# Ledger of designs, part 2: VHH binders against Type II methyltransferase M.MthZI (mthZIM)

Target 1, 355 residues: Type II methyltransferase M.MthZI (mthZIM), of Methanothermobacter thermautotrophicus (Methanobacterium thermoformicicum) (p29568)
Amino acid sequence: MKTTHRIYFKNSADMNELKDKSINLVVTSPPYPMVEIWDRLFSELNPKIEETLIDEEDGLRSYNLMHEELEKVWHEVDRVTAPGGVVIINIGDATRKIGKKFQLYPNHVRTIDFFFDRGYQVLPFIIWRKQSNKPTKFMGSGMLPPNAYVTHEHEYILIFRKEGPRQFKTEEERKLRRESAYFWEERNQWFSDVWTDLTGVSQRLNHKNLRKRAAAYPFELAYRLINMYSIMGDWVLDPFLGTGTTMIAAACAGRNSIGYELDHNFKDLIESRINETLKLSNEIVMRRINDHIEFIREKNGKYYSENYKFKVTTRQEQDIRLYYPRTYKKIKNNEFEFFYQEVNPKKERQSKLNI

## First folded at step 4 (VHH)

Design g19 (from f4 with L101Q; framework vhh_7n9e_1)
Fold by ESMFold2-Fast, scan of step 4:
Structure g19 (fold): chain B 355 residues (1-355), chain A 119 residues (1-119)
Amino acid sequence: as target 1 above (355 residues)
Amino acid sequence: DVQLVESGGGLVQAGGSLRLSCAASGFTFSTYWMYWGRQAPGKGREWVSGISGSGEYTAYASSVKGRFTISRDNAKNTLYLQMNNLKPEDTALYYCARGDQYSRYFDYWGQGTQVTVSS
């Protein structure tokens, strides 16, 4: 098995490198409109935004212009997403005071409206509750009603499906789908519509290192979403690639990827992350195996995995195959191929570096 | 209220060393990837180094690999950059940044601390 990964250092408002209907899954987190850190980026994309930010008494005009810039990318996302494909956008709403007016800018609503208006099905989506900061500073008038504001402690992982459920018309596709299955206990953890911590809801938290899970949190989110909404060999797109998390997670999951990133300086960081991840990629897959073995010990599993010689909860889990990238090579300056090894549960060992 | 405050910059001769610090507040420091970036006069921003929340994983730009070391003290909410064998081309405003939830982009930057390396 091999996967292909390409990075284009350009604005994803134009993804002419990609053919119509060529992408199976989009996983991305754009710059958030009205979050102050992104003001300069949005203003560089459209200079009118800077004018509205310094002159507006009400930030609505800034909000609309920022979303118009993101919607150039969403038009391209719509063009390249195949029927049955899924678009996943992690986006937070912004709370901000512009001039004398404080309000929430509902980025998730504008994003939902874009895809809903274009005929996408809005699937049940995830509320991702951020880590609690227990702020000692209160927003608004403190203890006195009605001018105090609630804290904003969550983001959205919005999930859109194009045209309807994906069809698997060939025997090859159906086989690959079965091999890409997740374990029953993973399904029960991952498909909650509220994600409240780094480990999710799990009875096994009692024996887990929370700091280790905290370190892997951004990667873990992308890795879960890719396993939930694609199959091995699919093409995953991130039009806001940044430091490469989606690409690296796709590689670890046996999926191809394409990323777009404005800043060429991220190239060296992404390549460094690839090298370090390869040293730990076996551990990622072995953790899934070990978690399953622990879970199934107490389960009266009815089915058996011939591939791994352990019991599973459902018939659909019998054909699971887990691979990790062993090596990679550069094909071009911006194109990489990863080569895989199937996990061997009894002989593989986990890396000590993740303790 | 997220704040990142850099310190430790200054003037140093080529071949010298500096240690930069970034004091973080307003968030759970140990759960975020942290980064050092720099911007030289007349040039765009470039990323120098990154470190995972636990400190288990580090990454470096090719231009600084082997000369710079990133580290963190989660008990003190502080990020460090040890810079050795400094070159005139390392002259820049150095700033620390917090990775977003996916570590894809940088959602907060500090004001920066100036590093000037004389020939």
Scores: ipSAE 0.052, ipTM 0.574, lowest interface PAE 7.4, mean pLDDT 84

Design g2 (from f4 with Y32D; framework vhh_7n9e_1)
Fold by ESMFold2-Fast, scan of step 4:
Structure g2 (fold): chain B 355 residues (1-355), chain A 119 residues (1-119)
Amino acid sequence: as target 1 above (355 residues)
Amino acid sequence: DVQLVESGGGLVQAGGSLRLSCAASGFTFSTDWMYWGRQAPGKGREWVSGISGSGEYTAYASSVKGRFTISRDNAKNTLYLQMNNLKPEDTALYYCARGDLYSRYFDYWGQGTQVTVSS
């Protein structure tokens, strides 16, 4: 097994390197309109934004102009996404005071409207509650009504599907789909519409479970979504690649990827993260297997994995195959190929489960 | 509560050196990638350097590679940036940052420390 990963250091408002209808899954988190850290990036894309935001203190116009820049990317996302493909956008709303006016800027609404207006099906999406020790203690007038404001503690993971359910027309495609299945207990955890188990800054969670390092945030979010909405060998796109998390998660999941990133300086960082992750890649997939074996030990499983001989909850899980990237090669300055090994969980856990 | 507190900035002549520190608290420092970023007057935020939790892996922006060295002391929960052969274009507010979930850039939770390099 082999996957291909390409990075383009350019604005994803133009993805001419990608053919129409060539992408199966988009997983991304754009710069958030009206979140102050992104002001300069948006203003560099459109200088009118600085004028409306700083000189005129017009938050609504600034919000609209920032979304117009993102929509250039979403137009390209629409062009390259194949029928049956899924577009997943993690986006937070912004609370901000511009001039004398405090309000929430509902980024998720504008994003939903874009895809809905273009005929996408909005699938049930996820509220990701990202508990953090860094939030402002309170907003507005403190303890004095009525000018105190609720704390915004969540982001959205928006899920859009193009044209309708994906078709699997060949036996080869249907076989890969079965081999790309997730475990029953993973399905129950991942397909909740509220995620509270992925916290950005929980000291208790980090301190107690250092062995979760291989599934560290933001990796686990991307890894779940890729396993939920694609099959092995699919092409995953991240038009706002940043530090490479989506690419690395796709590689760990046996999917190809393409990323776009404005900052060429991230190139060496992405490669360093690849090298770190490859040393942990077996641990990542073995954690899934170990969690499954612990789960199923307490259950009366009727079915067995065809490939690994451990118990599973459902027939659909019997054909699961799990791989991890063992090595990679740099084919071009912007292109990497990953090479895989299939897990052997019985060999690695034989001494623990041999009773 | 998570805190990132930068220090060590100041005024320095071109060709000089400075060492920045970031004191971290409220999370398990040793498991997390840590980053330095900067923002020059009139420019956007720029990523400068990153280091893995173990310290085994480091990365640098092309503009600072060979001149800056990132390091960490996990026993002290402290991140460092050794800046050598400073140039006027290195003048900026320097931020210590922890990478956040799915973000293409870093959440800068520190107030930053000002570095000014005279010609």
Scores: ipSAE 0.476, ipTM 0.791, lowest interface PAE 2.9, mean pLDDT 85

Design g21 (from f4 with D100N; framework vhh_7n9e_1)
Fold by ESMFold2-Fast, scan of step 4:
Structure g21 (fold): chain B 355 residues (1-355), chain A 119 residues (1-119)
Amino acid sequence: as target 1 above (355 residues)
Amino acid sequence: DVQLVESGGGLVQAGGSLRLSCAASGFTFSTYWMYWGRQAPGKGREWVSGISGSGEYTAYASSVKGRFTISRDNAKNTLYLQMNNLKPEDTALYYCARGNLYSRYFDYWGQGTQVTVSS
């Protein structure tokens, strides 16, 4: 098994390197329209935005112009996404006062509208609550009605499917699909429509799911979504690659990836993250195995994995195979190939008597 | 309100060491990747190192790997950069940044702390 990863340092409004209908999964988080920190980026893409936002104080027009810039990328995403492919966009809404008018700018609605109008199925999506247990910030008139405003604490992980359910027509692809399955307990955690930050204010390190406590949220979010909406060997695209999280998660999950990033300042960081992932990839897979072994000890599973010699909850889990990247080759300045090793949890358990 | 405040910079001789700190407030520190970047006189911004929310995963630019170590203390909301075997080429304004999920840019930056390495 090998995977290929390519990075293009250019504007993803033009992805001519990618053929039509070549991508199985898109996982991305764009710059958020109307969130003040992104104003300069959007104004550099379209100078009219600065005029509209600062000089005219026209929030609605600024919102529309910013989304028009993002929609240049979404048009390319639509072109390259294969039938049965899934597009996942993590996006936050913005609360902002422009001139005298305070309101929420519903970025998720505009994003849904784009894909809905192009005939995508909107699947049940996820609310990701970013803020954990800390004091509520006040917006509006404090404790006095009616001019006090609710605190906006979540982002949306929007999920769109192209043309309908993916078909698996060959026995090889159906086998790979079974091998790409997730554990029953992972299914129960990942397919909730609300994802909440877990507070680390617990003194307990015993008998708790370590993934929930020590989640590196950008990596964990991408890794989870990739496992939920693709199979091993699929191509995952991130048109707003940033520091490389989607690419790293795809490599750890045995998927190929392509990323676009406008800012060359990230080149050295992305390359360093690729190299460092190789050293940590075994730990990611072993964590999934250890979590499963601990879970199944308490659950008393009815089925058996011949591959790994442990019990599982359902028949579909019997064919699971977990791989981690062991080595890689830099093929070109912006192209990497990863080579994989299958995990062997039974020998680790027998040697240590620890999970 | 998100704040990032760097400290620990100064003048140091080549071959010396410095430890930078970044005090974070106004957000759930443990759920964000954190980064150190630098900007040398007459050069663009350069990424130095990154660390996952849990501290489990780290990344380094090739120019600093083996010499710099990034770490964090989530109980104290503090990010660190241990800089060893400093070179004149390491002279720069060092700033810490909070990572956005997948964005090409960071959503919050500190003001920076100056590091000057004498030849």
Scores: ipSAE 0.000, ipTM 0.302, lowest interface PAE 11.6, mean pLDDT 82

Design g22 (from f4 with D100S; framework vhh_7n9e_1)
Fold by ESMFold2-Fast, scan of step 4:
Order: structure tokens, then C-alpha cells, then sequence
Structure g22 (fold): chain B 355 residues (1-355), chain A 119 residues (1-119)
């Protein structure tokens, strides 16, 4: 098994390197319109945004112009996404005062509207709640009604599907689909429409199970979504690659990837993260195995995995195969190939991880 | 709550050195990649350096490579940036940032500490 990963250091408003209908899954988090840290980036893409935002203090027009820039990328995403493919966009709404007007700018609505208008099914999406134990600032008039405002504490993981359910027409594809399955208990955790566990405050498991280690939180989010919405060998696209999380998660899940990133300075960072992750890649799949063994001990599963010699809850889990990247090779300046080893179940977790 | 508090900025002459610190609280510091970024007046934010949770892996923007050194003390929940051979173009507000929970950008950053390099 081998996967291929390519990074293009250019604006993803033009993805001419990608053929129409060649991508199975898009997982990305764009710059968020109207979130102040992104103002300069959007203004560099369209100088009229700075004029509208600062000189005219017209928040709604600024919001619309910023989304028009993102929609250049979404048009390319639509072109390259295959029928049955899934587009996942993590996006937050912005609360902001422009001139004298405070309001929420509903980025998720405009994003939904774009894909819905292009005929995508909007699948049940995920609210990712970022817990805050202590407010640093009250929005609006504090304790005095009616000009006090709720604290914004969540982002959206929007999920869109092109044309309808993916079809698996060959015996090879159906076999690979079965091998790409997830455990019953993973399904119950991952397919909740509210995610709070990535903030380290999950109450789903008994205290003994809370000792199980999650992958780093940015990685875990991408890793879950890739396992939920693609099969091994699929092509995953991130048009806003940044530090490489989607690419690294795809590699760890046995998927190919393509990323676009405007800032060449991220190249060394991405390569450093690849090297770090490879040393931990076996631990990622062993954690899944060990968590399953602990879970199934109490549940007395009805079915059996011949591959790993343990019980599972459902028949669909019997053909699960887990691989981790053992090594990688740099083929070109911005192209990597990962080489895999299948996991060997280890009943004792005697690893002290230096994370 | 997540808090990042920078210190160590100030005025320095070209060719001089400064050591910046960032005190982190409200999260498991050793688990996250941590970053230093900067913003000069009238310019966008620029990524400067990053360090893995263990401290084993580091990366630098080309403009600072060989002059700046990032490090961390996980026992003290503190991130450092040793800045050597400072240039006037290094003048900026320097801020500490925690790696994004998902994507390219930081999910939390401090208020920053001002570094001014006179020529």
C-alpha cells in the first residue's frame, strides 16, 4: 500500500492541476469572513474590501465581498468533486461591531446557500462546541437588558454531498469499503451532531476509559471526518491546507491527498509535522485497537474479526483493516509517498508516549 | 479559559538580542504545537516560528531562520523566542499562538508584546 500527497503553493481559486470529478472528499477550514484576523488576507485578495470595511464601515457589503472571494474556491471545489463525493467545511460565524452596528455575520448560512443552490444535499452537520470555563469579556451591556449579547462558543462542520449516495460498483471497491469501516463505538462517538470531546471535556466514557489518548485535537478532527466520509485509497482535498493537518490525517488513514496553500513558509512546518506524526502513527492505530479491546470486553460482541482475533459488535466490523504509515519518501519538491504496515494487535499498552 | 500572555518586548538597537516569553494556561500545553507570529504597522500577520508539543520539531519562516530560536518549558507552561541579530524590519507586535484545533490558523493568541528595533 502506498499513498500520494501533493502540495501546491498557490491560490486555490484556480486548481487547474485537478481534473474534473477527481476528488472523493474535501475537508477544509477557510479564512472566516468578518473575523478580524482575516481582514488583511481578504483585502489583499480584493482591495475594495478594505475600503468598504474601514472607510465606509459597511459590514454587510464587506461580508458579501469576502464570501465572493471564498466562492471562487467553492466553484473549483464543485468542479473537482466526484458524484457521491462529500464536501466538509469547518466554519465559524463572526460577531463584530462595524461602525455603530454590532451583529453576527452568519458565515455558515452563506456557505450552506452556495452548495444548496448548486444541488448538493446538506447532510446533518456537526456543531463543534469550544468550551470556555471563564468569560474574558462580556458582549454588550453586561447584566443590563436588552443590549447584552450571548457569547458565541461554537463552530460548524458543514457536510455536503454531491448528487446522492456514493455507489460501489466493483467487487474491489466493495471489499475496500468494508476494510475501511469503523468500530461500532467509534460510530456512536463520531456521528453525534454535537462535538465537545475534542476540548478534553467528554463525559461519554467512564474514568478508566478517559485514560485513552486521543491524537492531537487538530489531527483528531480531520482523522475522524476522513474515516467517516471516505474509504482507503480515496483522494482528499484541502484547498486551505495551512500547517498540513488534513494531509497528515489522510496519510494516517491510508488516503491520498492534495493541498493548496498560498504561504510557502509553511513548507518546512508541514515537513516537520510529517516527521513527528510518523513516529506516532503506530500509536494512533494501536490506540483504536486498545480502545476497542477495552470496550468489547464489557459488551461481549456477537461477531468476530479474523484479521485481529477479537470480537466486534456488528458483522460490518469483521473486515476492518487498520494500517499506519511506517515511512515516507519525498518524490518531488512538494510530493510525498507514504508506505504502510498493517497493525499488529497489542493487548498491553505498555507504551509511555513522549507527546 | 485559554490564556496566552507575552512578555519580554521592548526597544533594542539593530544587531541586538531579545528573549520573548509566553505564559500559557487553561489547556494541556504539552499537547499543542505552539507558534510565534508578528504584525508590523500597516501589514498583515506573519508566521514566525513553530514548535511541536514535545519540543523535538521546530520550523521557522525564511526571514528569521538562523537568527531566531524557539523553545518551550512544558513543566512551566512557557514558550520562548530567542531573537538574535535583530533588524529594523523585525519591528512588530509579537504574539504567541496555540495551534488551530483543525486548520491553518491559530485558535487562540495573546495580546502581543511590542518589539521595536532602531537602526
Amino acid sequence: as target 1 above (355 residues)
Amino acid sequence: DVQLVESGGGLVQAGGSLRLSCAASGFTFSTYWMYWGRQAPGKGREWVSGISGSGEYTAYASSVKGRFTISRDNAKNTLYLQMNNLKPEDTALYYCARGSLYSRYFDYWGQGTQVTVSS
Scores: ipSAE 0.010, ipTM 0.500, lowest interface PAE 9.7, mean pLDDT 84

Design g23 (from f4 with D100Y; framework vhh_7n9e_1)
Fold by ESMFold2-Fast, scan of step 4:
Formats: structure tokens, C-alpha cells, sequence
Structure g23 (fold): chain B 355 residues (1-355), chain A 119 residues (1-119)
């Protein structure tokens, strides 16, 4: 098994490297309009934005211009997404005072409206509430009604499907789909519309500017979404790659990936993360297996996995195949190939029991 | 303060064309998405078309796609809707709307201009 991963250090408003209808899954977290750490990036894309932010009359003008920049990317996402493909955007709304006016800027609504108006099916989306989300300041009048504001404690994982359910026309595709299945207990955890078990990840960066831009979603979030909405061998796109989370998660899940990142300074960090992840890629898959074995121990599983010699809850789980990337090869400065090993739970469990 | 004034409606035979205009004032026109909506007798309001502040992005309701073209002149603070191949079911009051959220959330509406298409 081999997967291919490419990174393009350019603005994803132009993804000419990608053919129409070539991508099965988009998983991304864009820069958030009206969140202050992104002001400089948006202003560099469109200098008019800096002018509207300085004006301080009304942040709606800034909000609209920032979303127009993101929508250049969403037009490209629409072009490259195949029928039956899924677009997943993790986005937070912003609370901000500009001039005399405090308000929430509903980034998720603007994003929903874009894809809905392009004819996408808006699937039930996920509210991601970070585990440790404490207010640092009182908003409005504190303890005095009515001018106090509630704290903003969640982000949205928006899910859009193009043209309808994906069809699997070949025996090869149907086999890969079965082998890409997830465990019953994973399904019950992952397909909840509220996620409270994942914390945001702090990135260790060598430059202050990069740290600000790396305030991004965690590996486990990307890994779950990739397993939920694609099959092994699919192409996963992240037009706002940043520190490489989506690419690394795709590699760990046996999917190919393409990422776009405007800032070339992320290159070395991405390669460092690849090396660290390879050291524990087996651990990721073994955690899934160990969690399953613990779960099924107390449940009378009706079906059996011949591949791994353990019971499973449903017939659909019987053909699950789990792979982890063992090594990678840098083909070009912007292209990597990962090579895989299928997990052997008995061998891996015995090794861990002895140490 | 915000004003939207539509013009250009009238009576047309099926297959005909009309160009609607909307004169906007009281805000920085070029930074807002602008929309055309319509309301037929006895029906609720429906969205027809939208255009980004820059004019780079446009969208259309399925019922009008390929027949209607939205455009804007930011120097004149004017929004346009070119309506071709009109059908009797296009008969409605057409109104201009401003919104910061595309297609669903209009914050200001004009009074509208009547379009009547005879079979």
C-alpha cells in the first residue's frame, strides 16, 4: 500500500494543479474572518480590508471582504470536488468590538450560505466544544443585566455533500469501502453532533508569527473526519494546510492528500511533524484495536473478524483492515510517498505485554 | 439612512426582456453583497440572485439560472438584474436587498418594482 502527498506553497484561490472533480474529501480549517490574529493575512490578500478595520464604524464591511477572499478558495473547492464528495470546514465565529459596536460575526452562517447556494446538501454538522474553554473576561456589564454577553465556547464542523450520496460502481471500490469501515463503538462516538472530548493543540514553533497562525484543530479531529467521510486510497484536500494536520492524518488513515499553504515557513514544521508521527503511527492504530478489544470484552459480539481474530458488533465490521505508515520517502521538495504495514494485533500486543 | 430604490419593471410578453435597477444610498455599497428577491401574489418572498461586493461572485436561484444576469456598478452605487426569456411565473414584485449573510439574511429591502409577464 502506498499514498502520495503533495504540498503547494501558494494561494489556494488558484488550484490549477488539480483537475475538475478529482477530490473526494476536503477537510480544512481556514483563517477565521474577524478573529484578530488573521487580520494581517486578510489585509495582505486584500489591502482594502486594513482600511475598513481602521475605519471602526462597522465591522460588517471587513467581515464581507474577508469572506470574499475565502470564497475565492471555496469556488476552487467546488470545482475540484467530485460528485458524491464531501467538504468539511471547521470554522469558529468571532466576537469582536470595532469602534463602538460589539457583536458576533457569524462565519459559520456565511460559509453555510455559500455551499447551500451552490447546490450542496448541508448535512447535520458538529458542534466542537473544546474540553478546556474557560472565560477570561466578563463581557458587557458583568453581573448586571441586561448588557452582559454569554461566552463563546464552541466551533462548527460544517459538512457539505456534493450532488448526493457517493456511489461505488466497481468491485474494487466496494471492497475498499468495506475494508475502510470503522468499529460500531467508534461510529457511536464519532457521529454525535456534539464533540466535547477533543482539546485544541498547542503548536511548538520556532517563530512567533508562525505560532499565531498555528492555532488550529487537532490531529484526532482530522483523523476522525477522514475515516468518517472517505475510504482508503481517496484524495483528501486541505486548501489551508498550515502545520500539516490534515495531510498527516490522511497518511495515518491510508488516504492520499494535497495541501495548499501560503506561508513557506511551515515547510520544516510539517516535515518535523511527519517524523514525529511516524514514530507513533503504530500506536494510533493499536489504540483503536485495544479500545475495540476492551469494548467487545464486555459485549457479546455476534460477528467475527477473521482478519484480526476478534469479535465485532456488526457484519459490516468483519472486513475492516487497519494499516499504519511505516516509512516515507521524499520524492520532491513538495511530494512525499508513505509506505504501509498492515497491523498484526497479536504480535503488537505480545510485544507490549513483555515491556 | 439606508435607502434602496428599484426601477425598470413593467408589462412584458412571455419571451421578452427587462432590466431592473436598484439605486443604493446611505452605506458603502462596494463592500456589501447585494440581492434581488421577488414576491408573487399570494406567495412568500423568494430569493432570485446575489452578487458579492467586488462583483466577482454571483449566484442564482435554479428557477432563473441561465435567463437572469445580476451585475453592479460600484461607481454609481447601482445594482442591476438583466431578465431574459421571461415566463408568466416570473410575475412578481422585485425588490433589492442588502445583506451581510448571503441569500438568507436581508437587513434592508427596497419597496420593489412590479414585473408582469403575460402569456
Amino acid sequence: as target 1 above (355 residues)
Amino acid sequence: DVQLVESGGGLVQAGGSLRLSCAASGFTFSTYWMYWGRQAPGKGREWVSGISGSGEYTAYASSVKGRFTISRDNAKNTLYLQMNNLKPEDTALYYCARGYLYSRYFDYWGQGTQVTVSS
Scores: ipSAE 0.000, ipTM 0.113, lowest interface PAE 20.9, mean pLDDT 81

Design g24 (from f4 with G99D; framework vhh_7n9e_1)
Fold by ESMFold2-Fast, scan of step 4:
Structure g24 (fold): chain B 355 residues (1-355), chain A 119 residues (1-119)
Amino acid sequence: as target 1 above (355 residues)
Amino acid sequence: DVQLVESGGGLVQAGGSLRLSCAASGFTFSTYWMYWGRQAPGKGREWVSGISGSGEYTAYASSVKGRFTISRDNAKNTLYLQMNNLKPEDTALYYCARDDLYSRYFDYWGQGTQVTVSS
């Protein structure tokens, strides 16, 4: 098994390197319109934004202009996404005072409208709840109604599907789909529409060793979404790659990836993170196996995995195959190939793992 | 609650040195990449340096490579930035940030510590 990963250091408003309908899954988090940290980036993309935001103090016009920049990328995302493909966008709304007016800027609504108007199915999406660590900046009557504002504590993981359910027309595709299945208990955890377990609650993981490290990272969000909405060998795109998390999660899940990033300074950081993650990749897969063995020990599953010689809850889990990247090659300055080993629980000689 | 508190800034002459510290609390420090960013007057925020959870891997912006050294003490939950051969162009508010591995953002930022380099 081998996966390919490419990074293009350019604006993803133009993804001419990618053919139409070539991408199976998009997982990304764009710069958030109207969140102050991103003002400079948006103003560099369109200088009118700085004029409108700072000089004219027109928050709604600024919001519209920032989303017009993102929508150049979404047009490319639409072009490259294959029928049956899924687009996943993690986005937060912004609360902000511009001039004398305080309001929420509903980034998720504008994003939904874009894909909905283009004929995508909006699938049930996920609320990722985070505790607000910001001081109360809102002016009003304090404890006196009506001029106080509620806190903003969550982001959205929006999920869009192109045209309809993906078709698996060949026996090879259907076999690979079965091998890409997740465990019953993972399904019950991952397909909740509210995620609170990945932010500040590592103690609830019920795991005593440093494998909690992988689950504590937002890496786990990308890893879950990739396993939920693609199969092994699929092509995953992140048009706002940043520090490389989507690419690294795709590699750990046995998927190919393509990323776009404006800032060349991330190049060395991404490569360093690849090396760090490669040392943990077997732990990620072994954590899934260990968690499954612990779960099944109590539940006494009815079906059997011949591949790993343990019980599973459903027939569909019997063909699960788990791989981890063992090595990689840098083929070009912006292209990597990962090479895989299938997990073998017998070779993972750990006293805490009963196989 | 996640808290990041920077210290060690001040006024220094060009060619001088400063060591910044960032005290982290409210999360398992050793499992996160940590970064130093800066914002100069009238400019946006820019990334300066990053370090892996273990401390084994580091990265630097080209403008500071060879002059700045990032390090961490996981036992003390503290991030450091050793700044040598400071230039007037290094004048900025310096802040530490915790990596948000999924969202492309640094998900928590400190309030910052001011560094002013005189000519």
Scores: ipSAE 0.000, ipTM 0.277, lowest interface PAE 14.8, mean pLDDT 82

Design g25 (from f4 with G99S; framework vhh_7n9e_1)
Fold by ESMFold2-Fast, scan of step 4:
Structure g25 (fold): chain B 355 residues (1-355), chain A 119 residues (1-119)
Amino acid sequence: as target 1 above (355 residues)
Amino acid sequence: DVQLVESGGGLVQAGGSLRLSCAASGFTFSTYWMYWGRQAPGKGREWVSGISGSGEYTAYASSVKGRFTISRDNAKNTLYLQMNNLKPEDTALYYCARSDLYSRYFDYWGQGTQVTVSS
């Protein structure tokens, strides 16, 4: 197995490097309109935004102009997404005071409207709750009604499907789909429509050894979404690549990827993260296997994986195959190929016992 | 609310050293990748270094590799950048930043601390 990963350091409002209907899955988190940290980025994309936001203090017009910039990217996303493909956008709403007016700017609504109007099926999406503890600072007039404001504690992971369910017409495609399956216990954990924050006791992420996994939380979320909505060998796109998490997660999951990032300075960070991730790639898939072995030990599995010689809960899990990137090769300044090894749980377990 | 407050900047001669600190509050510090970025006068922000929540993984821009060291103290909710062998080209406003859930973008930045390196 081999996967290909390309990074384009340019504005994803123009993705001419990508053919129509060539992408199977989009996983991205854009800069959030009306969240102050992104004001400069949006103003660099459209200088009128600085004028309307700062000089005119016109929040609604600023909100609309920022979304118009994002919608240039969503038009490209629509063009390149294949029928049966899925678009996943993590987006938060913004609470902000512009001039004398405080309000929420509902970024998720504008984003839903864009894809809904283009005929996408809006699938049940995820409310990701970011806070486990009660807030210590309150917005508005404290304890005095009616000018106190509800605490905003969540973001959205919006899920859109193009045209309808993906078809798998060849036996090769159906085999690869079966090999790309997830475990029953993973499915039950991942497909809830409410994700608690990363610090909470009951996370959709495996809570065992939380201290060791804290560093990998953003990676694990991308890795989960990629496993939920694509199969091995698929092409995953992130039009707002940033530090490279989607690309690295796709590589670890045996998927190809393409990323766009406006800031050329991220190139060195992404390459550093590739090198560090290769040191952990075997551990990522072994974690899934070890978690499964622990889970199934306490439950009566009715089916059997000949590939790994352990019981599974459902027939669909029998053909699961897990691979990890062993090495990579840089073939161009912006293009990488990863080479894979299938996990061997018996060999890995034996090595751990010797230590 | 999330707060990031940088300190430790100043004027230093070429070849000198500075240690920057970033005090974080309003979130579970140990669960987030943290970063240092910088912005030179008249230029855009550029990434300098990043560190995982546990501190186990670090990354550096090629321009600072071997000269700068990123570290963190999760008990104190503090991020550090040790800068050695400073060059005039390192003159910039240095910001600490928190990554978003996917480590794709920086969702919170501090106000910055100025570092000026004289020849």
Scores: ipSAE 0.060, ipTM 0.568, lowest interface PAE 6.9, mean pLDDT 84

Design g27 (from f4 with G99E; framework vhh_7n9e_1)
Fold by ESMFold2-Fast, scan of step 4:
Structure g27 (fold): chain B 355 residues (1-355), chain A 119 residues (1-119)
Amino acid sequence: as target 1 above (355 residues)
Amino acid sequence: DVQLVESGGGLVQAGGSLRLSCAASGFTFSTYWMYWGRQAPGKGREWVSGISGSGEYTAYASSVKGRFTISRDNAKNTLYLQMNNLKPEDTALYYCAREDLYSRYFDYWGQGTQVTVSS
């Protein structure tokens, strides 16, 4: 098994490197309109934004102009997404005072409207509740009604499907789909519409597993979504790649990826993260297997995995196959190929005991 | 309110050393990847180093690898950058940044601390 990963350091408003209908899954988080840290990025894309935001103090116009910049990217996302493909966008709303007017800017609504208007099915989406370090933060007039405001404590993971359910017409496609399945207990955890389990839990740091550490939360988020909404060998796109988490998660999950990032200075950091993740890629997959073995130990599983010699809860789990990237090669300046090994639970458990 | 406050900058001669600190408040520090970036006069921003929440994983830009060491003290909510064998080319405003939980971009940045390396 082999996957291909490409990075383009350019504005994803133009993804001419990608053919129409070539992408199976988009997982991304754009800069958030009206969140102050992004003002400079949006103003560099369109100088009129600085004028309307700072000089005119017109929040609504600024909001609309910022979304117009994001929609240039969403038009490209729409062009490249294959029928049956899924677009996943993590986005937060912004609360902000512009001039004398305080309000919430509902970024998720504008994002939903874009894809809904283009005929996408909006699937049930996820509320991601982030840990608040100061849950008693006051907005508005404090204790005095009616001018006090509720605390904003969550982001959205929006999920859009193009044209309808993906079809698997060949036996080889159906086989690969079965091999890409997740465990019953993973499904029960991952397909909740409220995620609160990715907030820094001290106990998880004690296990020394990359995926369970607080620092690995961005990776785990991407890794879950990729396993939920694609199959092995699919092409995953992140038009706002940043430090490379989506690409690294795709590689760990046996998927190809393409990322776009405006800032070329991230190149060395992304390559460094690839190297560190490869050292721990086996542990990520072994954690899934060990969690399953612990789960199934007390549950009377009805079915059996011949590949791994353990019981599973459903017939669909019988064909699960788990791979991890063992090595990679830099094929071109911005292109990497990852090479895989199937996990061997017996060998891996034995090596841990014999150290 | 999330705050990042850098300190430890100053004037130093080429070949010298400085240790920068970033005091973090308003969030669970141990949960986040933290980074050091810099901006030299007339240049864009350059990311120099990053460290995982646990401190076990680090990343360095090629320009500083082997000379700079990133570390953190999660009990004190403090990020550090030990800079050795400084060069005039290292002259810049140094700032710390928090990577958001989704690793999309840096959601909070400090004001920075100035480092000037004389020949």
Scores: ipSAE 0.011, ipTM 0.553, lowest interface PAE 9.3, mean pLDDT 85

